# Miniprotein binders against Protein EXORDIUM-like 6 (EXL6), part 11

Target 1, 305 residues: Protein EXORDIUM-like 6 (EXL6), of Arabidopsis thaliana (Mouse-ear cress) (q9m8t8)
Amino acid sequence: REPPSQIPNGTLDLSLLWYGQFTPTQKERVHDFIESLNFDAKEGLDPKVSAWWKVVESYQERFEVKDIYRQKKSNRTVAPRIKVKVVRSYVDEKMKYGKELTMGNGEKLVETAIGNMSKVVPVVLLSAQVRAHGVGFCDGTCQHNALAKIKGQKEPRRYIMVSNPEVECPGECAWPFHTADKGPRGMTYQPASGEVGADALVIQLATGLADLATNPDLTKSLFKSETTPYNDDVKKNHESSSMYIVDPATKCTRVFGSGAFPGFTGRIRVDPITGGAFNSHGINHLKFLIPSIWDPKTKSCWTPM

## First folded at step 16 (miniprotein)

Design v4 (from m2 with K11R I19L)
Fold by OpenDDE base, look of step 18:
Structure v4 (fold): chain B 305 residues (1-305), chain A 97 residues (1-97)
Amino acid sequence: as target 1 above (305 residues)
Amino acid sequence: SPEELKLYQLREEIYFLELMIKYLEELVREAEELGDPELIKFAERILEFLEKLIKELEEALKELKKGDPEVEEAKEKLEELKKRIEELRKKLEELKE
């Protein structure tokens, strides 16, 4: 059987659970951002969210594509694309498990997000009303990419959990739209959406998605087919190599542009009309501020700008 | 036009620059008042970044159509901001003495 000429594109089917009350702007912003990931418009303003996502996709090349393509006479290694789609959206405004989450309740939220769908990536979004300390938030991070044991499933499921930090810990997780609580205060900017919670939430989601999509476990799930020779041994070697790091977006937390350092975002743009800070464009020229991603080749944070 | 879009983007960066300069001016005042060496160092790092940025923006504007009123306005704005940066550098140097 001739090895496939190209690794098939992967798809991340997201199941969203909105836990708590979200504003229309927050919901729209999240949806717009997700849609922007695969919006490869030839024309438009740069930098693009899709270009950022291409960097995320390029991590796949490091693990699988290189070895697969080495077997093929074609010198062009094209990294497979990762299409991201929302396939389910469930809203729990009543907050079934209360405002104060425990680890146990967190797992139940993941289960709820999965529902009866076996191939979805659950994304749990926690509103500003939720107290998320119990699940490990507001201690340096407001997002998790992790594995949860799901009742009735043999294999743990990878999930993303993100929190809107605008009330609980804006100084930790809403920077640069809020004054930082640690280190230099730095310059603060307006969110491009007009809502701190919306743009902060997108930063967390972007971080979580990037970390999830670059995780070797996900790669296995997305691209491991009976027809695609997945060499587990090669992955082990790559995992041990300096070329792979876990959670590359988390590693570049608070880096939004070139020249960034603690207390400074780096090179970004600000809309003169709205005062909104951004470093990328999504669908319909929407302006987003998205996190940087660690580039193991350069050993630095890759920034949109 | 592509040039108009480029100018639009440059304006967004110029505005960023302006905001950061304003911030830095406040920071330098605070540093002067407090005499905090760490704050001075932080201000210096920002200043160095801004100095680099302004040069890049100046070069980018040179690539645009000469004589365009909007381009000229942007150039004038950068010149103003450049003067403010120079003043900040002088102040920071004085604080180190």
Scores: ipSAE 0.848, ipTM 0.943, lowest interface PAE 0.5, mean pLDDT 89
Fold by ESMFold2, last read:
Structure v4 (fold): chain B 305 residues (1-305), chain A 97 residues (1-97)
Amino acid sequence: as target 1 above (305 residues)
Amino acid sequence: SPEELKLYQLREEIYFLELMIKYLEELVREAEELGDPELIKFAERILEFLEKLIKELEEALKELKKGDPEVEEAKEKLEELKKRIEELRKKLEELKE
């Protein structure tokens, strides 16, 4: 029997670990952003966070996914949907491993976020109190989508780690809500949530989720099945590094709209009532500033606006 | 209504434009004071973008219902901003000399 004309949908189960103290606004902002990936903003409120997520999902049309299901290349995007679900939200206010992270205790945080759940993506959120230089933050990096070696597991686990940068490195990781440390400093804006840390966390989480969802290892995990007979005939053309786009949202760091260049966000909007800057609409009339995504077809950043 | 929503979203872009013009006015003043050619070049790139954006916003505003007081207020705001952009263009051309 022939396979279906569309690649099956997947679910991305997140296990959140909130390490340190966070405000209610920070927690609500992150949860509302995640929900906005799954559900459309009100009709007419464009651009939508969910439409941005559909662009991320479109990367599942790569040769590897089509080869698995033996689907012909389409002139139109025929991408699987990826529902993003928070299956655990755990808070460690006392910071069991301290405020100064090392690679070792960073791995312990990932293990804690995994718990006993074999099929989750751990997401570690570090509060502003945490100094994360020891795990690579604030030195050219504002979020991680990486692999961790987990005790008792044969294969390493993919994880996301984000940090509230408002204390340690706001000039590197909270622009445009804070003056940049290097390069053209450009204009800064107010965060739509009213908190620099909350909106910076959303930018970093969005970047990490986009980079994770486009990762070939996740593609293999989400869309391969032992009951799919077509896998026995597939070619491993994706083995070369040139076939995979690594971290396409990270490649567009500080690009938020069309026409962006160093020191300038590109085309965005500002709410005249709140003063908040944004480029997308989520659920409940919420407004978010989210990153752009590198498009290998155009060799440029795909922008929300 | 769809037209009310479109006007609301245009006002958000007009406000972004207004903030960028204010920023650019201060940036040009700084560039003149310091005599910094790289700052002039940076300001030129921003101004080119704003000149393109304001034309797009004018066209979008013309599609809305004639005679609506809120639409006319937005058009008047855009006209004010156009004058400020024209003054910025003149100032930058003087500095590039």
Scores: ipSAE 0.847, ipTM 0.941, lowest interface PAE 0.4, mean pLDDT 83
Fold by OpenDDE base, look of step 17:
Structure v4 (fold): chain B 305 residues (1-305), chain A 97 residues (1-97)
Amino acid sequence: as target 1 above (305 residues)
Amino acid sequence: SPEELKLYQLREEIYFLELMIKYLEELVREAEELGDPELIKFAERILEFLEKLIKELEEALKELKKGDPEVEEAKEKLEELKKRIEELRKKLEELKE
């Protein structure tokens, strides 16, 4: 069978676990953001969240060089798209494992998020009520993109875990909506949603999603179709020589616009009416502040602005 | 219209600029009071960014319809902000002496 002339689009089916109490705004904001990733409106306000996601998608180019070259014959290098969908949402408001999470409990949350679904990406969202130090949060980060060994499964599963930092460590993870604990305090802005926790949570989620989607392990899983001879050998060689880095969003933490430096977001916009800071637009022209992503081509943090 | 949209976006950036200038004014005052060289450097770095931004915004406004009252208002606002930046530059230079 002739190799497909085009790299097939991938799909990330997200299973969300809401652990703790979340506000409607927080939930809505997360859903709106996720929906914005693949919202490619031709017309509208720029920059777009979808443009940001296209940069994430461009990381797939590192694995499919041969197929990219085949597409070059058509002068259209179309990077494969990664469609992101929420396929499950589970809420645990009672927090059955308590407010203080251990690593063991964290793994159980991932298991809960997966449930019986073999192909989903579990996303565990921890509310502001949760103390997440036990799972490694509030020590420079409030999101994890990692592998978890799931009971009964042979292969580890990639998961995202994010925490709402508004109570536990806003100075670490809610900047620029809160004063930073380290370095220059910088200017603080209002969240576009009106809730610090909501917008901070989105920043963490965006970081986690970008890092997950650019991870080589995920790429292998996304494009393993029984029908496409995945030449594993070619991929190994490219992984070692690739200008691509692991966790490109994490690398560009706290960079939100061009000209950013410690204590300064870079070029962003502020809504004169709401005072909300943003650098991108999602569905229905919703304003978001999203993190930058390391661009391997330019060797710099790519910003929406 | 595309032009109206552009102007709208420019206004959001102008507002960002204004907020940052206000912030910088506070920083400069603090730097003057504390005599902290690191704070001065930080302020200078912000100032340099703002100087670049204001030029870009000025150029962007020039591309819009001349004589539009809203565009002219935006230009006037930028001129005001430019003066404030110039004053900040002078103050920072004085602090280095």
Scores: ipSAE 0.834, ipTM 0.937, lowest interface PAE 0.5, mean pLDDT 89
Fold by OpenDDE base, fold request of step 19:
Structure v4 (fold): chain B 305 residues (1-305), chain A 97 residues (1-97)
Amino acid sequence: as target 1 above (305 residues)
Amino acid sequence: SPEELKLYQLREEIYFLELMIKYLEELVREAEELGDPELIKFAERILEFLEKLIKELEEALKELKKGDPEVEEAKEKLEELKKRIEELRKKLEELKE
């Protein structure tokens, strides 16, 4: 069978673990954001969350363009789409491992999020009640993607862990919805959802998701099919020389619009009715404030606005 | 209509501009009181951004239907904000001396 002219679309199946108590708004906001990633309605308002996700998807070009071009002499390589779906949602309101997380407990949360599913990406969401200093949060970040060794599995699993910072460190991780603890006092805005924790959580999730989806390790897992000859040898050489960086959303932390600099979000919009700040639209015209992503082609942070 | 939608979006940007101007006015007052050169520089960077933004918004409004009361209202708002920006520029220049 002739190899497909295009790399097939990948699917990112998310398994969510809600650790602690979350408000309905927080849960809804996260779900709405995830659903917005692949929502590309022509009639929708610009900028779109889906446009932001397309930038994330474009990172796949680092692997495809050279290999596909070499294999099929095709002048036009289109980056595959990454469909994101929530396939599992588990809630632990009782917080089985307590409110104070350690690295060891963090790994257990990842295991819980995976459950018996071998192909899912675990996403651990920590409520505002959880003290996540033990896992490295509230020290410059409230999210990370990493590899966890899971008992019974030969290969480590990539996971996302995010925290609602509204109580523990709002000045560090809830900007611009809260005054920053460090740097110049920038303008603060209202969250579009009406809840600081919800919108801050989405920023962290968006960052983690973008960093995970652009990771070379994930590409192998998403697009390695029996039908797509992935030459592992060629990839090692390209990773070292590629203009593509690891964690492109983290690289652009606190950049929300064009013209951003420390203490200033950049160009964003504010709803005159709600006072909510945003830079993108999702499903049903929902307004989101999402982080920028490093664009390797322009060597700058791509901003929605 | 597409035009109404565009105007709506422009209003969201105008409101952002207004909020930032208000913030900057407070910041400039603080800078004047403290005499902090770093704060003055920070204020100047923001002002430069706002000056660029307001020009872009003015041009965008010019592309909309002339004589529309809502468009005219937006233009009037921008003119007001422009005056405030000019005053801020004057004040910052005085602080640099």
Scores: ipSAE 0.854, ipTM 0.947, lowest interface PAE 0.4, mean pLDDT 90

Design v4 (from m2 with K11R I19L)
Fold by ESMFold2, fold request of step 19:
Structure v4 (fold): chain B 305 residues (1-305), chain A 97 residues (1-97)
Amino acid sequence: as target 1 above (305 residues)
Amino acid sequence: SPEELKLYQLREEIYFLELMIKYLEELVREAEELGDPELIKFAERILEFLEKLIKELEEALKELKKGDPEVEEAKEKLEELKKRIEELRKKLEELKE
């Protein structure tokens, strides 16, 4: 009877920087989404945001992670949990670098979100007042999961940046809550929170978190203990996993349910009382619309519904 | 109760279906007016999805308490929507010709 092998649980510590002015709904929505990754919705309310996150966690069963913990021969692997928590929040309502961001100012915001914390993932949230074209938003890109060069550090730091698109580019980055600028005339829906910006920020953050947590560059640090469980043989392990796909949630942009195609979300639900569109349940009976995640084994987007 | 939650979630899916049918009815009218083959192709893909979804919802309702007034109301709603889907299929087939 071989004991089951277990990849140790990991943590994803977020340091949030709120740049500009946000409504209470926007702040609460983001925090409630993050909590919904860790805690199940009420029994019977499915699909769950936490179940979606377990799909992200299951990517840690990739060959690369199994090889680190010598699990590649066992079908008894239990996927590790990744707890996501906000360990620090910074607020810059005065917008130190103004409303027009540049690549350099964007990197300074990442540095601010890091502060002196060596193992956090900085998350920069840009309010609707910010024009973020200068840092790459609104031209096919609605969120960032990227690397920043930090002064005084040898290795670049991974970060997430999201931007409330409801003023600058709603037709590019707020669908399905706003008509799309291009493509088929697709159905639009009301945001479950009542605010386009709040629910767009959740989609962007969910995408960035999923892309980050599945990235092999981060995978080793998420699950590394102080003592490596195997003495790594340098001669045997020279390559990254062949099962990795770059940015698997971004790969499924605008896919929210089974059967999706350009102009159509796929299978989702609409609350007949509030009018809000959603595909998952979070804490406190909250309802969220969250993105799908590319599954390289099926060569398709894994959808909440 | 578990059955009440299931019916509630089915009503959310039925409402999604109803909104999509209304949208598709408008889309098909526009496709007929414009004669746009890309719009016809787009409408066909949506209709195929709705035809599959309504069958799934009908099956799910059959598993709920027989004779419950709220379950029977949902079944009647689905029958109405099914007739609208059938009408859309006929209209769309005429446009494809």
Scores: ipSAE 0.839, ipTM 0.939, lowest interface PAE 0.5, mean pLDDT 83
Fold by ESMFold2, look of step 17:
Structure v4 (fold): chain B 305 residues (1-305), chain A 97 residues (1-97)
Amino acid sequence: as target 1 above (305 residues)
Amino acid sequence: SPEELKLYQLREEIYFLELMIKYLEELVREAEELGDPELIKFAERILEFLEKLIKELEEALKELKKGDPEVEEAKEKLEELKKRIEELRKKLEELKE
């Protein structure tokens, strides 16, 4: 049989676990952001959240996806698409393990988010009053992209954990919506959603999704198809600075627009009616401020503006 | 229409520019009072960015329909901001001495 001439679209199925109490705005904002990743209407406003996601998708050209699908001498070199959707949501408002999570209890939340689904990415979202110990939140990191060993499974599972930083460390993890704890203060702005926690959660989730979806460990899961040949013998990772950048959104922390430097977001927009700061558009004309992503083609942080 | 969309987005960038100019005016005043050379350097980097941005916005507005009241209002606003940027440049050059 002959291999396909074009790489099939990938899928990224998310299972969300909401640990603690969240406002309706926080939940809606996260869902609207996820839906905006694949929103590509021609009549919509630019720049689009989906244009940002296309940079993430372009990393699959760098993981030799063509070799995986045994494609040679194709007429076109195009980046595949990765469709992102939420396939399950779990809500634990009562906080089964309390407000102080151990590493072990954090991993139990990941297991709960996975449930009986063998091919999902669990996303654990912690409310503002929850403390997760041992992961470095508010002490050098604002989102957590990691592996968890799951009972009954041979291979560990990749997951994302984010925390609403608006109470514990807004100056570290919610800038530019709050004055920075270290470095030049710079100008601060209002969140486009009206809630610091909601827009900070979007920044953290966007960072985690981009870092996860560019990781070569996930390439096979994203693009495996029952109807096309898949070359399991191809090396999943190529060790070269020109071919793969580890955690490319984290690499561009606090860069939101062209010309950014410490204390300055770079070029963004502000809605003159609401005062909300943003750099991209999603569904329903919603406005988002999203982080940048390292682009290995230009060797710089790719920004929406 | 494409021109209405273009003007709408230019107003969002003009408002960003206005907020940054107001912030920079406060920052330069504080740098002058404190005599802090690090604040002066920080202000200089921001001003250089704003000087480039305002030229780009001026060019974009010139491509829009002449005589449209909303376009003329945006041009008038941008001219006001340009004068404030020029004053900030003069103040910063005095402080660098």
Scores: ipSAE 0.844, ipTM 0.940, lowest interface PAE 0.4, mean pLDDT 84
Fold by OpenDDE base, fold request of step 19:
Structure v4 (fold): chain B 305 residues (1-305), chain A 97 residues (1-97)
Amino acid sequence: as target 1 above (305 residues)
Amino acid sequence: SPEELKLYQLREEIYFLELMIKYLEELVREAEELGDPELIKFAERILEFLEKLIKELEEALKELKKGDPEVEEAKEKLEELKKRIEELRKKLEELKE
C-alpha cells in the first residue's frame, strides 16, 4: 500500500473527571475552551485559540511528516491536525478519596477517568476544595502530564491532571488574576469569565494539553495507523536531534503576550466593560487568556499577541 | 464592519495600556518612597514596553478612517496617556540621579 500522501489527522478523545465541586461557570469555561481549540471560523475574532493550537500541532513537524513529503516531492508541508473532543465526563462531587490526595489516590483518579475506554486521554480536574500538594501541585505548578500505570494494561497511560488553585495557591497559579507570591507584584486583572478559578483552571488545562499534545509518546499513539508506517527508529533519532523541547507550554509559564518578563504578562487586551484580561478568542467570540508555547525555531515563547 | 472591529480591538489594547500606566504610576511612587533600586529597574522595564506599545497603537489608529468621531476619541485618549508616560519617564530619570 502506497504510504499515505498525508499524515492522517489525529484525535484526542478526552475523558474528563471532575473531582470535587465545580461551579457551572468553571465547567462551561473548560468545555468552551476545549471546543475553541478546533474552532477556526473565518468570522472569528483574532487572535484565536485555534491559532494557538495550530502552533501545538506544528510540533508534529518534527516527526516523519518531512520524510513523507520529501518522498512525494510535495512542497506543501501540512501539519496534521489534532482534533480535541470530550468523549466522557464524570463528576465526583463526593470526592471518593477525600480532599487530601496522595499520589496513590491520584493514580486511582486516572483509572476512574479512563474507565473502560482504551483510547482516551484522561483529564483529572481537581476542584478548589482539593488539597493537591500530595500530587505535587502548588509547588510552582498546578498541572502536569504524566504516565500512570493502569491496572490490567501493559503500557502506561498518559494523563493530564489540573487543579483549580483559587483557594490553595492562587499566588502561584492564578496570576495574573491574583497577586503573585513570588517576584515583583505585577498588575492584576479580572478574569474574562468573571471567576478567577475558571480562568486559572483554563490556563492550567491549556498548559497540560499543549504539553501532552507535543509529547513524542502521544504522537506515536495518535498517528499509529496500520497504514502509516511510523518507523519507530526514525522517531528515536528525531527525538534526540530535535530542537523540540519537552513541555513547551510549561517552559513558557506566565508568558501571555509579547514583551513578557517576570512580573509582567506582556501585551494582552483588557475588556473595558468587564475588566477581563485576554489574549485570544474562542467559540462565540469568548475571550480567553492562554499561555505561550516555546517555539523551537525562534527559541522564544510564542504568544497569541 | 472590519474597521469598527479594528477600532474595538484597539480600544481593548488602549485600556490595557491605561491600566498599566496607572499601575506604573503607583509603582514609581512606591519606588521613590522606598528607594529600592530593583523596583526602579522593574518600573523602567515596564515603561520601555509601554513606550513601544503606545507608538504602535498610534500608528494603528492612523490607518483608520480620518474624521470618525470614535477614532478621534481614541486618539485623544492616547495623547493623554502619552503625556502620562512622558511624566513617568521624567520621574524615573530623576530617581536614577
Scores: ipSAE 0.861, ipTM 0.950, lowest interface PAE 0.4, mean pLDDT 90
Fold by OpenDDE base, last read:
Structure v4 (fold): chain B 305 residues (1-305), chain A 97 residues (1-97)
Amino acid sequence: as target 1 above (305 residues)
Amino acid sequence: SPEELKLYQLREEIYFLELMIKYLEELVREAEELGDPELIKFAERILEFLEKLIKELEEALKELKKGDPEVEEAKEKLEELKKRIEELRKKLEELKE
């Protein structure tokens, strides 16, 4: 087969399930963040959320599939772009399965998020009122990138589940917008959005998205088509590369800037007007604090700052 | 202008620095009161970072237009913060003795 003239871009179509009550700010913040991933305006302020996402996209370079990642006449492997968009948003304010989630109910939420769409990435967002300890939250993390068995589907589906930790475990998952429960009492900052839950939720979502998008399984999902057959043999050869780790954002949890260490965010910026802490800019110059991601090239946590 | 934007961004970093210095001043006081060696080490680590940061910010300001009142104000602020950092260093050294 003739190599494609262009490196094909991938698309992550997100189906959002909002489980519980969310504020308008929380919903807007999530949407704004997602839209910021692919927003690379030349006139935009640096650092950019999109620059962070480019690091995520770079993980696809681990697959030396000539037909997918190599331009015609170029020996350079170029990672495809990953466009992220919300294609569905469903709100369950009544919380059909109650406020206390079990593992079983969690799976049902994923099913609900998928609905009848076979190619979407389900994203389940849990409101602050939801007790999510039953699904493993507030035990070191408030987000999951995992596989769920879906009724009627042969293959498990990868999903993201994130929780607003504002009520359940702010000291664990809302740092640095809340005092940490463990370790040195670090400096706390105001959220750029003005709501702790909104910015904390974005941190969790960012982590989940980065971990999902860097997962080797994504390559198969993004590029498997009749016109671009996925070569499983190539996958096996490159999965062995120790350079590209699984869950690179989770690995760099609580690192928000250069020089970070336990109890210290690292180099970040603070808006002197709002008091909001941030390390990146999204659409409309919105300020975000996003987690670092493991850069396999430098073997360190990459941060916009 | 690009310079105005740069100055604006530097102000955001200077404010971060100021907040951290204030935090560190409180932390050092606590460390002195408690005599906790781990807390002292933690404070020292933060201080080292801030010392590096302030130097970088000073250098960045030097690249901006000389004589600009806003730039000069920022420089003055950094000088103030530098003095506070020096005082913190002195205090931490005393705590190590």
Scores: ipSAE 0.853, ipTM 0.947, lowest interface PAE 0.4, mean pLDDT 90

